# Designs tried in a protein design chat: VH-VL binders against NFX1-type zinc finger-containing protein 1 homolog (znfx-1). Part 5

Target 1, 210 residues: NFX1-type zinc finger-containing protein 1 homolog (znfx-1), of Caenorhabditis elegans (e9p860r1531to1740)
Amino acid sequence: RQQHRMNLTISDKIVKLSFYDNVTDAENVGLYPDVQGMATNLFFWSHTSMEESPDEVSWLNKHEISMTVALVKHLLKQNYTTNDIVVLATYSAQKNLMYREYANVFGSTPDSNVIPVETVDSFQGKERKIVIVSLVRSHRGGRENTGIGFLAVANRICVALTRAQHGMYIIGNGAYIMNNSELWNKIVNNLRRSNLIEYNLPLKCVAHGN
Below, E stands for the ipSAE of ESMFold2; O stands for the ipSAE of OpenDDE; V2 stands for 0.75 times the mean of E and O plus 0.25 times the DockQ between their complexes.

## First folded at step 1 (VH-VL)

Design m2 (framework fv_mogamulizumab)
Fold by ESMFold2-Fast, scan of step 1:
Structure m2 (fold): chain C 210 residues (1-210), chain A 121 residues (1-121), chain B 112 residues (1-112)
Amino acid sequence: as target 1 above (210 residues)
Amino acid sequence: EVQLVESGGDLVQPGRSLRLSCAASGFTFSDYYMSWVRQAPGKGLEWVATISSSGSTIYYPDSVKGRFTISRDNAKNSLYLQMNSLRVEDTALYYCARGGYDFWSDYFDYWGQGTLVTVSS
Amino acid sequence: DVLMTQSPLSLPVTPGEPASISCRSSQSLLHSNGYNYLEWYLQKPGQSPQLLIYLGSNRASGVPDRFSGSGSGTDFTLKISRVEAEDVGVYYCMQGTHWPYTFGQGTKVEIK
């Protein structure tokens, strides 16, 4: 299939190598501009913070919410608008907590939803210039390994990772998810080889070129 | 615009059952925890039940645990409260509210008009 | 259960004057994530409750800037800088940090 909506780096590292053997990138995809204020258009911003759950069915990761807030603040400062950015959560509980945290940080009212926060499922069939994905699933502080649930479903992961037109920023516990999924092991190793996964966000200063 | 419309309130005798319904519109119902909150005539607010967005996690205070059952039908955008073994002290206006315990509480940002349940002989 | 205590229980105010309502919790509402899950609700006569303030100090949609919430831990305050006739009703604080959810007993604000 032709890639008309994705940056070539996203297509090559996530879609082509992980999901498909026969994908041809459209010529015009390579003409999409670089994300302002970022050193890369694809990045996995990794952490080691724990997941939480009240019921073993709903999952959330509060540290990832703080990370999405930091990244969204940076992008808004780079002249992106709420029409350019979407934040995707793999769980409804994470979306709900993220929504109220965003209301607190950005001063939006609960019903205005000025900064788009969606679940992966609710965003299926839609696209955005910049997509930030919160993966949620991580360790439980040594009590038990609860796996990665939703993240192990190949079709849902493909949907999440193909929604971005210009830039994709993944937030998650890279080591944990890699060790709990062969699919994510391939994805994380591909990103690692390209220096696209790290604990620090790869910011770019326009004035200094770094 | 978010709207919640309750129905099913009635006058019933102690020991009987009643089922309340709440019809939701104006938002993606399946993305929200939902709750029931009641208010006895002339008294304050009391939380009754919360159900997670998927319907798999449910919370009750001890006062109704074992007697009341909260449920939802996301395809119909509807919330329910099945009340069994009703007591005089269950007499109250029952509100449907959006929000609830999402690991730490979601605030109740929208409320319906309430449906009155009177338990008396 | 966390006990929520409001004072005063009855607050007659002259229109245009400020009003202040206190809410105290028997346990700290400060969560490890840095937030106080403390909400304020207003129930106008004959109407359903409506959210005024969430996370201690954030105004809900449509709430005028004359309303403000403050406090942390166990002591919280709702202030109305200039009371208007439409502000009459019963004000409730609610905590969500600890299960189960608990409400204060309510403060009736009325025009004197």
Scores: ipSAE 0.000, ipTM 0.426, lowest interface PAE 17.0, mean pLDDT 79

Design m3 (framework fv_mogamulizumab)
Fold by ESMFold2-Fast, scan of step 1:
Structure m3 (fold): chain C 210 residues (1-210), chain A 118 residues (1-118), chain B 112 residues (1-112)
Amino acid sequence: as target 1 above (210 residues)
Amino acid sequence: EVQLVESGGDLVQPGRSLRLSCAASGFTFDDYAMSWVRQAPGKGLEWVATISWNSGSIYYPDSVKGRFTISRDNAKNSLYLQMNSLRVEDTALYYCAKDLYSSGYDYWGQGTLVTVSS
Amino acid sequence: DVLMTQSPLSLPVTPGEPASISCRSSQSLLYSNGYNYLEWYLQKPGQSPQLLIYLGSNRASGVPDRFSGSGSGTDFTLKISRVEAEDVGVYYCMQALQTPLTFGQGTKVEIK
């Protein structure tokens, strides 16, 4: 069909990680279109912070918003612009809260340097150089760990994870999600084998490579 | 329209090295993953290596891992297979194949014959 | 590693009659997304392989309607509704779910 301008390396890694076990690490350092300031073009930035819901139909993860803001700040310091980056939230409540936090950090006036925040559904058929995905779903403070809603739908995951042209950064509770989905279990396990999932961002100096 | 043309196959002794090439035309080469698949004389198909569009993902079976290296030059629309420490069991016709994003190998070259013998 | 086993290995057919080839995998190829990562290829005498079926049952571009793929999990079938002379060759199934990618040993279809 119609050709799309996508980061095929990111798409290929996600396809292979979703469908193949024991993938080998591959380096693309020094090749265009590597993301400036990041050691990898695909990374799962993991955490263990809880989800929140005011009504059991809307879902929020406030810690993921803080993580997203930190990553956005770093990328803007690498000379990426608001036209280069998009944040995809799996829930509309998370999207709305992110807009407020961005206004607090980057300003609330017209022409504020604000990164676009979209839901996965509203971003269908579109692409960006860098995509940051906030997965939202996590534990509730106890061991009642059943439920990832949107994330259990394989085709929606594939849509979300293939929107990036140059880089894809996933923010979520890796341990929780992999224990609640066969697809995510395979993805997270293979990211771990490839050193593409950690609690700290894989930052890299543009000039020195450290 | 789509063409894949392999070259570089030769008769070599065990322990030697050989480099295969595949020249691609008729499609946007840097949009697709590429693979090498081999076939020993009178035998079946065996997957050898896969490389993504920008070389960011590379995969091998254990039988060739550490000995073979797949690479590509998108500016030249070319795919390569560097084969080191060749063994008699590496004797095969080596095919270059276009990988259609987990939807199969939709185009194959004609193959280049590698014979490893004393 | 996923072992792919085909049967029969040799299949003589009368022109115009149907043919069926079985492919079995040592592990399920049905993924959590609902797809079976099973492909079928035909290698005609003296030619390179060509793709017939992908994702278990999807016919590749240009492949005649007489070819169909079916099955799920570990048991798969390729059917040719009416075998023609041009269908002679070796048929291979391949799993594309787990690395290393593995092929069946092949089924030779020939005219009686």
Scores: ipSAE 0.000, ipTM 0.432, lowest interface PAE 18.0, mean pLDDT 79

Design m4 (framework fv_mogamulizumab; at its last look DockQ between E and O 0.18; V2 from the best seeds 0.00; counts 0 for: pae E 6.8 > 2, placed apart)
Fold by ESMFold2-Fast, scan of step 1:
Structure m4 (fold): chain C 210 residues (1-210), chain A 119 residues (1-119), chain B 112 residues (1-112)
Amino acid sequence: as target 1 above (210 residues)
Amino acid sequence: EVQLVESGGDLVQPGRSLRLSCAASGFTFSSYGMSWVRQAPGKGLEWVATISYSGSNKYYPDSVKGRFTISRDNAKNSLYLQMNSLRVEDTALYYCARDEGYSYGLDYWGQGTLVTVSS
Amino acid sequence: DVLMTQSPLSLPVTPGEPASISCRSSQSLLHSNGYTYLEWYLQKPGQSPQLLIYKVSNRFSGVPDRFSGSGSGTDFTLKISRVEAEDVGVYYCMQGTHYPYTFGQGTKVEIK
C-alpha cells in the first residue's frame, strides 16, 4: 500500500492563486491587481552565493541583501511605499545587517521612510501587500551541520508564505533549499513547472506597456 | 574571459614572512569564493585556504592554521595570502583558484607563483 | 581528514585505447544536501590544473565527451574512452564535501 508523501501544502495554494486566479464562490470577485513593474506576482529569485557566519550560530547572506535592495529600489520606483512592502529574514543576523544596509542606501530612519525588515516570527499574524523573503541558508559541501534549520520547520514556513496580499518574492538558493527540506523540494518543483524560479528578476517591459 | 594572475613569490629564509597576491578579472569577483592551492616541486596538490565571497568565513588545513591568513579586497578584485613563520616545507608553487560554491569546485586557476623557503 | 587514494599511480596507454582511474575516499562524500562533491582535475606538463569533472559525473565546460565520471559514496572512477596525445598529464581526484579539502596523490597518464 502506497502512502501519500505530501498531498497539500501552502505553497501549492499560493502557486494556484498566483497562476489560476482561484475563485472560491463567485466568478471574478477576488482578483488581486498585478504588482506594478513585475511580470509575475509570485517569484523565486534564485542564486548560488554562499552563506556566511561569524560564529556558526548566526547566519547571513550578503548577496541576498544586495538582491533585496535592488528589488526594493525597483518597487519604490513603481510608487510603492514603506506601508506596502515588508522584508522577512529567516535569521536575526540577516535582519540586523539589512537594516544597516538600508540606512546606508536610503538614509531613512526605521520609523518613517525605511522598508520594514522583520523576522518571520516577529511578523506572525500580520500581512502586507508585498512580501520579500530572504532565506539566507546557502552552502557548498564541507560542513557536517549544513542543515537548513529554521527552513525545515513547516509552521514557520507557512507563516512566511501567507503574509503577502498582492505579491511574494522569495530570495534564496533554490538548489540548496530543495535538497534540505521535503516541503521546499515540493515548493521549488511547483515553481519550476510554472516558470516562477530563475536567476534573473522578471521585470515588466515599461517602455512597451503591458 | 576569467583570468587569475598570482604574484609575490620569492626566495625567503625560514621564519620570515611573505605576502602573495592574486589579481582577478573577467567575472564578478565579489560573488565567488576563492582558494589557494600549492604544489611542492615534483609533488601533488595541497589545499591551503578558502575564503567566502564577502571575506567573513575563512578555512585552513592544520598545516598552515595560525601561520597563514587569507584575505580579499573586493573593490580591487584582489585575493591575498599572508604567510608568516615560513618553513622549508612551505616551498611550493602557489595557485589562486576560483571556488564556485554550489555548481563546481575549483573551476579556474592562475599560473601560480613560486615560493622557495631555504637558507 | 578525508584520505583520497588513487590507483593506478602510473598509467601508460596506447593512443586510441581506453583508460580508467580509480579514486577511493576514507569516508562517504555524500553531503547532507544530496550532492557528492567529487571533482577530477587534469594537470598537463608545465601547465596549471584544470577542472574536468564536477559532482562526480558532470563535464566542465569544453571538456570532450570521451571523458566520463561515475561512482557514489566512497568509490569513484574517471574513464577516458579513447586516449589522445593531448590527454597526457597527471589526473587528480579531489573532495569538497568535508573541510579540509583533500586531493588524491595523482595518476600520471603517459603514451606507451
Scores: ipSAE 0.007, ipTM 0.523, lowest interface PAE 8.3, mean pLDDT 80
Fold by OpenDDE, look of step 3:
Structure m4 (fold): chain C 210 residues (1-210), chain A 119 residues (1-119), chain B 112 residues (1-112)
Amino acid sequence: as target 1 above (210 residues)
Amino acid sequence: EVQLVESGGDLVQPGRSLRLSCAASGFTFSSYGMSWVRQAPGKGLEWVATISYSGSNKYYPDSVKGRFTISRDNAKNSLYLQMNSLRVEDTALYYCARDEGYSYGLDYWGQGTLVTVSS
Amino acid sequence: DVLMTQSPLSLPVTPGEPASISCRSSQSLLHSNGYTYLEWYLQKPGQSPQLLIYKVSNRFSGVPDRFSGSGSGTDFTLKISRVEAEDVGVYYCMQGTHYPYTFGQGTKVEIK
């Protein structure tokens, strides 16, 4: 079995370790360019901000939305377009709120460069050069461990983390999710060993190369 | 706008019971943990209790554990504090506060309700 | 329980001058998730406490930039670059890393 989608870092650090241990990489993925403005083509941008549930069914994380917006702005400054970037939200409430925030930040006119936001499920079978994944689930009030629900499903995790070509950036509470899923535990620990998870997102200045 | 309004404070004798209420508005109450914090007259702040968003987890300091019970009714956007076996040292202004936990902490406070325990 | 110790307990200041309040914890406030849950609260005269700083150094919404928090582990500081009349009140540090939550004694900031 050969994969033709994901850059070598995603393949080696996530896919081969957690999803498909017998997969090989096609030649084309080794020729992928670096993501402009980013220090790496794979990174877990972690936080510990609380989640919310507006309807006691779905979940949203306003802080992650702010992080996502900031990252999108940065990528847009690197001349990426709506055809290059997609945001994957793990929950519908997150997607919906993100759309509202996009309208507030980038405008809602047809000429506005608004990055598409999709749910993980709606993006199954699809791919994009750059994928931003918003995991949403973190701690609720009272410091209670409420689990991670949707994020604990292996197939959902696989879909969420296998859509990116040139670069993937995961936004979430790494410390929380790794303690609520063996699969996430494995993924997060592997990323830690490679210095690909942190509370600060490492950027790269195109003008200076650092 | 986030609003928290405490009620139920009264003058009671030692050993008696009292129930405080906190009415919440301006936010999705069921999504947040809540806390009670008290302040004795002319003294500092003391944490009294915290309850998770669903009410499944409750936390107390040793000073009130076994005597006080925090609870909530999410359908009524209400927080409660059942205080039993009251002591003179429980005399304080009792604040309800929204607990953002791993985000901000106690980000919004009510005006407080006064509980006086005196013989 | 984590003991929170503030210093000084009383801080008279002249308007326009800087102020600094220290808060020390009896044990590390670094949570296993990598964050430190140290908050600063201000209680103005006749008012309820209000959040100023969260997670050591983050200003809460509406808090002027003259307020800043710093520190790590067991030692923390709240600074006011230029004290204004409206800054009068009692400042409390609180740790939210460990149960039970614990407050410092409070620092009363007054205008000279």
Scores: ipSAE 0.026, ipTM 0.565, lowest interface PAE 6.6, mean pLDDT 91
Fold by ESMFold2, look of step 3:
Order: C-alpha cells, then sequence, then structure tokens
Structure m4 (fold): chain C 210 residues (1-210), chain A 119 residues (1-119), chain B 112 residues (1-112)
C-alpha cells in the first residue's frame, strides 16, 4: 500500500520496520522539506527522569514537560507557527500540565496562540507538520501493567507515531519503554541502529547547516 | 551495594498480629517495587505480597488477602508487612525482595525474619 | 493459579558434568507485552535465594556463563554446562507473568 502523509525517514524507520512491511511512499512525501533547525526529521530524545502519579490513575512527567517546552521554543524561533506543531501526550494529566507550563513560559495568552496539546486518542485521524510525542511513563520495578497494560498503550502509540508529516520527535525513557513492550524494543533498536536516539537532542544551525 | 534487612519476626499465638519491617539501602528505594516471599520450614518458596514503587498498587494471593497488608514509606526507605489473624500455616521465614518487575524480577533478597505461629 | 512443576526434584551430580532441570507451567507464560516472565533462582544451603536467570534466558549480573536458560510457552529448561561444588542447593523456577506469582517445588542439586 501507499502512504501519503509521512516524511521518508519516519516511514522507513518507524512504519515500515515496526508496523507495516508492505508500505510504499507517495511522491509528495519525498518532496517534504527537512525540519528547520533540526539535524534530523526523526529523533527519540531519551531521559531517565521518573514519572509522578498522585492518585495512581493520572500520570505525569515534569521533566518531559521541560524537554517539550525547550523543543517548542526552538521550533518557534525557526519560523514555525502554532498551526505547524502538535504535542501528543499519552495521558490527559500530562496534557493539562503542559497547558499550565505554556502560561509560565509564554505568559497568559488566548487559545489562538497556544501550541495544540492533545491526547493520542483525541488526535486520531489528524496530522501536523511536526509532532512531539511525550510518553510520560518512566519507572523501574513492579508489574503494574495488568489487563489493559502495554497492549492498549501500544495501540495508542501506533496512532501517535503516524501523525507527523515533516518531522517527529519522541520524548521518553528509552530504557523503560523498550523493557516493557516488545514492540517498543523493536522500535528503539531500529532507532539505535540509525543513531536516532540519544540523551541530547541534535540541533542544526541554519546559517552553517548542511 | 543493595541491602535489605528484615526485622519483626517473633513467636506468636494463632489469631494474633505481627508487623514485619524491611530496611533498604544502596539504591533509590522509591524507584522500585517490593515483594514479600515466605518459606515454611523445610518447604519451598511462596509469594506473599507485592507493592508498586509509589505504594498505590498492592497484590496478594488468596491465602493472605484480607489478613495481610503490604505498605511502604519511601521517605524512610522502609517496607512493611502487617499480618493479622495469624494461623499456624503462616509459620515461615519471611524474605523482603526488590521487585524490578519486567526487567529482572526479584533481583535482591534479604536474609529473612522468622515468624512462628504456635499454640 | 499457574502450577509450576519441576523435574527432577532431586539431582545428584558429579563435579565437571552437565546438569539439566525442567520446569513446566500449567498455562502459557507469554505476557501480552510480548515477554515471558520465567525466572530461575538458586538457594544455596543456609542462604537466601538468588536470581540466576530472568525472562527465560538472560543471566543476571555476576552469574557464571555455565548457567543457561531456554524454553517458551509452557516448557523451560535450566542447564549447567559443568557443575561446580558451589552450585549445590535448591533451584526454583518462578513465573511472574500472572498473579499470583508462583514457584516450582524446587530441585535439590547435591554432590554424589
Amino acid sequence: as target 1 above (210 residues)
Amino acid sequence: EVQLVESGGDLVQPGRSLRLSCAASGFTFSSYGMSWVRQAPGKGLEWVATISYSGSNKYYPDSVKGRFTISRDNAKNSLYLQMNSLRVEDTALYYCARDEGYSYGLDYWGQGTLVTVSS
Amino acid sequence: DVLMTQSPLSLPVTPGEPASISCRSSQSLLHSNGYTYLEWYLQKPGQSPQLLIYKVSNRFSGVPDRFSGSGSGTDFTLKISRVEAEDVGVYYCMQGTHYPYTFGQGTKVEIK
């Protein structure tokens, strides 16, 4: 089959290797520009900072908020607009925290000036030029995923990883997610083979970039 | 170096209560799930309880459910097992173990504390 | 509950020779996340249990390479390629895929 949405790097390294073996790319996706100010169009920005859960139902990761805000600020300086970028959170509590942090960083503004933050489920069927995915969950020990564990999360993540046109940046604990999902193990290993996962986010200076 | 030290084992009569403690050191306690496992004299191992890293999820087999309560205090690096309505069949050496779950299972164990329930 | 059945229950060995222990579960240990949570523990005489193998075939840190695990689904094996005197004790398999977690009955390995 032929996909018409995703940059060739995202299609090649995420979709074709991890989800669909028989996908080809339409000509229009080969014409997409590189993401301005970034060394690559696909990257997993890894960390080891733990999640929080005040009620064991809602899940937050404040460090991922800081990482997301830094990346959003960088992209806005590269002449991207609020209509070019979406942040996808895997939990609604993370979405709500992101909106509070936007006010802290950018001041209180009307909704028309805010980068959209949505849950994966609420963004199904939609797309953006640039997608930032916050995975949230990051801990060690315990077998807390029962019944609806990573199988349900994996289906949501499949949706999240297929929303971006030009570029996709995943923020998460690589070691955690690969050890808690065989699908994510496959994805992370594909990214490692291509040098698309690290603790520092590679940027590109436009004036000197190549 | 990971260390787990159990305490609070004693000789008690059936129907009484007992509280076990496990002091943890050498790792970030609040990052890990914890389990209790027991071993009756001359017998094999039996899982007794697990608690998630935050303390919000707790799991028990039917043999102790409703009688035993696992808890933790992450500020004190301590794990607890409250044992109520004790029975003779609860007689065992009780181990505290670090439960890394999907990565390693029960990767570090204490030396155990002996609970004897006898008339 | 998942029943874990070990065989043999008693295994006399001569140092330098191989040893093999079987563990069978009453249902599949494949977790919905794609991993199988089958572990092997050794309890040496007078000591606490120690983790040897996790996720079927992975050696825990510090475990000698003479220990290896294999299997899938419901059938699992621990092998010791050359038994040493320090390997004596009781070996337990354990499943961590389904609550309640359950252990096998143990296999006592002893010299001669």
Scores: ipSAE 0.070, ipTM 0.632, lowest interface PAE 6.8, mean pLDDT 83
ESMFold2 (binder alone), look of step 3: mean pLDDT 94; pTM 0.952

Design m5 (framework fv_mogamulizumab)
Fold by ESMFold2-Fast, scan of step 1:
Structure m5 (fold): chain C 210 residues (1-210), chain A 122 residues (1-122), chain B 112 residues (1-112)
Amino acid sequence: as target 1 above (210 residues)
Amino acid sequence: EVQLVESGGDLVQPGRSLRLSCAASGFTFSNYWMSWVRQAPGKGLEWVATINSGGSSTYYPDSVKGRFTISRDNAKNSLYLQMNSLRVEDTALYYCARETYLYDSTGYFDYWGQGTLVTVSS
Amino acid sequence: DVLMTQSPLSLPVTPGEPASISCRSSQSLLHSNGYNYLEWYLQKPGQSPQLLIYLGSNRASGVPDRFSGSGSGTDFTLKISRVEAEDVGVYYCMQSLQTPYTFGQGTKVEIK
């Protein structure tokens, strides 16, 4: 069987330029189908909402839960199924909270009808058509800088950012993360140069033509 | 800079088992898919096994499926090939190779070790 | 399985002259992402294989510009614009589009 390959626009913006300087540019991209209902196949949906922790070892970002659910609802309206989409959470506490919010928004569903939420570590070696990544780590009140923990580990970032086949949507506090990591500073600046990071999600308007 | 050093090759009788090792250095081993490729004396190259960066997925051709197991220990920067039920046709120089991770997995081998010789004969 | 066929199998060349090696696949190696998952490797006598070309036409780091790869789908060519003594060895094409990964038979390049 053929191994799945990631969309090259995603790999070139995130993996090639940030992790491996010796890779030649081979952007003959456009053969993969565009993500339905989205103006781009790669986007960093940024926010400035704080992180929370009940014990300083588990981490949550409730605003990212709301953002993720909104994006999931939009994609399901575009005829994507629960087998097409995965949500990657960088912390187990975020994953657990996401499933609780699914029950509140979508009602009680059988396990087979729920969009999977996985930690980055549990999803290593797997792929999906659409990957949504919730980065979780942010400020804790606007004054203290407590770092980004998991996100500072280059290997884990590389795993998280290379799982998508057709589209990847990153949800996080872009300004906070880039100020706490030289790697993320490069990633965010590359996305900014391409207008692929904003506070509003880039929806494709069907009424004005595809 | 990048080095891959294989070991464990030996002369063994048909039906026996052998475990090969590959010690990696000069790069972040846990970021890369890794592979084994073999070459029978005087013959061409044949792919034997591939393992993803985290060790959760493995791939084999039918010729070794069910007999060979590829595994890795990222804490030790080491790759392994457990070979069971060895056959005369498994006689070859076994290479450890690094597979590029740039587009999730591309399948190409940018660095190769020196190889370790496995001879299966009675 | 994807069958990879190389021609010629033996290629004697005079130093300074060009050389060309063909590789054909039994099915298309062009992925919907626009890349051809075809690589070229060189094995010098007594040495391990080394990567020359990846994704059809991209030179690996440190590979001289006299080497070039071309082609798409099922028909690929490796060209050496001016063969040097250090270029002697066996050249292999490989497909990495699907498992099992498969190699061509090899082309032995030697000096006349």
Scores: ipSAE 0.000, ipTM 0.436, lowest interface PAE 17.5, mean pLDDT 79

Design m6 (framework fv_mogamulizumab)
Fold by ESMFold2-Fast, scan of step 1:
Structure m6 (fold): chain C 210 residues (1-210), chain A 122 residues (1-122), chain B 112 residues (1-112)
Amino acid sequence: as target 1 above (210 residues)
Amino acid sequence: EVQLVESGGDLVQPGRSLRLSCAASGFTFSSYEMSWVRQAPGKGLEWVATISSSGSTIYYPDSVKGRFTISRDNAKNSLYLQMNSLRVEDTALYYCARDKGYDLLSGYFDYWGQGTLVTVSS
Amino acid sequence: DVLMTQSPLSLPVTPGEPASISCRSSQSLVHSNGNTYLEWYLQKPGQSPQLLIYKVSNRFSGVPDRFSGSGSGTDFTLKISRVEAEDVGVYYCMQATQFPYTFGQGTKVEIK
């Protein structure tokens, strides 16, 4: 239950959990409000949909784009605005495709407001109330696409965890990232312990309070 | 053909240590979570430990936590269970099982080894 | 911990007749993702356990269709439509919805 207060210092809470072994931090207290319509302020929405690449240099995950659209639509219904939300992609190709898809879904008529989509790198030094991250890379079982590039991306995502003021939602193949990054293996393990990683969104019914 | 072959079971005195091994073949060992499950003579099954495919994420029940250590060597296709501070109630046939994790939170044991017998007695 | 309770503990069956085994959990096995991680294993005499059913009702590869699983929440059933001699053994339910993983105490199916 203390995990609902992770919006104060999301990266610190994740790192701190890696040193917990049958202990609970009873002193956790939030200064920021809980994310409306969500049961948690930190969540890893996991999937097993495979990545795509048109040239073996650029990487895409269309399923993750659909997942971000679903989450954004939910948040907009909770009275969040396009100035409250940012979607981060770990690859430029994913950002570009996502931007095009968002223009089609959230775009132009009667106004031109579009959800901000940036790469993790282009968002450094900025903050938003709610940050959604699309991890992109996803392979069933194999280590073929691990490489130094993936490890560098995985490590930089942890910097992005400090940029969310109220909530952080990570979309990715949890099994893949856990198996290809020692850092993310610890993070995913801590999320599992706190029930903060699932295949379904942790939605909260405002009308019923559950 | 998937094969899991356990070894290392022995008769040991209470308080001593024992190391079990499981040799895997017939599948890509590094792609699967692995578990140890034990069965005391004439009794039911008890889960002992689970280790992720990379070896970094590990779970134990309270009954063995702090005494047992599960580990793996993917280069050797081998799973291990280091058992310290053994108790009479640790007497059991120890099975190596492949955890066909169909998601990150839950899996099922699709293949089991033949087991290796550990007897803790004075 | 989730306590898993099976009944009956001993089930003598006439060959060709149906058999049903009950498994009840001390708390709901419905995961927050909507899935229920309940499994059934069979241990034939002198052999290692083998997987029969996973996620309540999904039959594992190679398992005969005379085996079926059903249930929800805290109450689950394994049914064998026509028991054959090769079905003799101890049947275990297991929950994998939360750690620690826990097994039922087992149900011994034997020919009368």
Scores: ipSAE 0.000, ipTM 0.430, lowest interface PAE 17.3, mean pLDDT 78

Design m7 (framework fv_mogamulizumab)
Fold by ESMFold2-Fast, scan of step 1:
Structure m7 (fold): chain C 210 residues (1-210), chain A 123 residues (1-123), chain B 112 residues (1-112)
Amino acid sequence: as target 1 above (210 residues)
Amino acid sequence: EVQLVESGGDLVQPGRSLRLSCAASGFTFSDYAMSWVRQAPGKGLEWVATISGSGDSTYYPDSVKGRFTISRDNAKNSLYLQMNSLRVEDTALYYCAKEGPYYDSGYYGMDVWGQGTLVTVSS
Amino acid sequence: DVLMTQSPLSLPVTPGEPASISCRSSQSLLDSNGYNYLEWYLQKPGQSPQLLIYLGSNRASGVPDRFSGSGSGTDFTLKISRVEAEDVGVYYCMQALQTPWTFGQGTKVEIK
């Protein structure tokens, strides 16, 4: 199948090696511009902050919301608009909390546009220039079953990672997810070999560079 | 680029007066509260004064109340600290700081600090 | 006045290990609006202080995600998930709920 939704770097590093050995990219995909203000078009912004749950069924990660807000602020300063960016939350609880934080950070005027926050399932068949994915799950242990739930489902992971046209930024606990999923172990190791996973964002100043 | 540059620090004798200045650039000065925070040599941080964006409200700890006056000139993007009746214990590096990031229709924290200006009060 | 007490005052850490700093206030810093008016600042050697955390748990722009603030009321914690050499300095908590605004004594973080 042909992959029209992603730039060549995203397709090569995640999709071809992890999900589709026989995928071929459309020739015009490589013509998409680099993400302004970012040193890379694909990055895993890692952290070690633990998840929270009110009921052991709904999951949220407040630290990832702060990270997402910071990245969104940076991208808006690079002249991206609300029509260019989407945030994909792997859990509805995270989506709901993120909308509240957006209102606090960006204001609540009647005509104010907010960056869309959607669940992976609600974004099926859609695409954006820039996709930010909040993985949420981050657990230190203490329970017998510490599985990563939603993130272990290969088809949902594939959907989340194939929505971006120009850039994909993944926010999550890289060490936790790779140690709790064979598929994520392969993805994270591939990103690590390409220096595409770190604790600090690979920011680039357009004026003089970082 | 948001910048704050302090000036006016000097060596002065006890009982004298000194005026510190802070030149602000890179932001709409009148929209933000401004503060002075000091640090005695080898010691911790101590809040000295805060002024609202409009200049209508000022706040001080008892240690400087009645001796120090914070003021601002929004047309000149400048913050001031008038220090009267100086004492040896006022010896410190004086920082100018801007109120912080936006949250819930307000600003919190002190997100930008100047480099400080040294005030030494001794005989 | 609200007294701010930090512990430990000196914290030698091994690079790559987590670090935790405690801050206690003599009065609750939780306002009726649900916010804790507690801030964390870092002063690196020879540099001006920089804001790390505001309103108890919100990370300031540009602050690495390995820094996190938690707590409510009178007990607060700043955590560094993996200490780096660049994190050396003195950490201060500050309350901004009522005047006079007061800082803790500071915690000096240094590489072991």
Scores: ipSAE 0.000, ipTM 0.394, lowest interface PAE 27.9, mean pLDDT 78

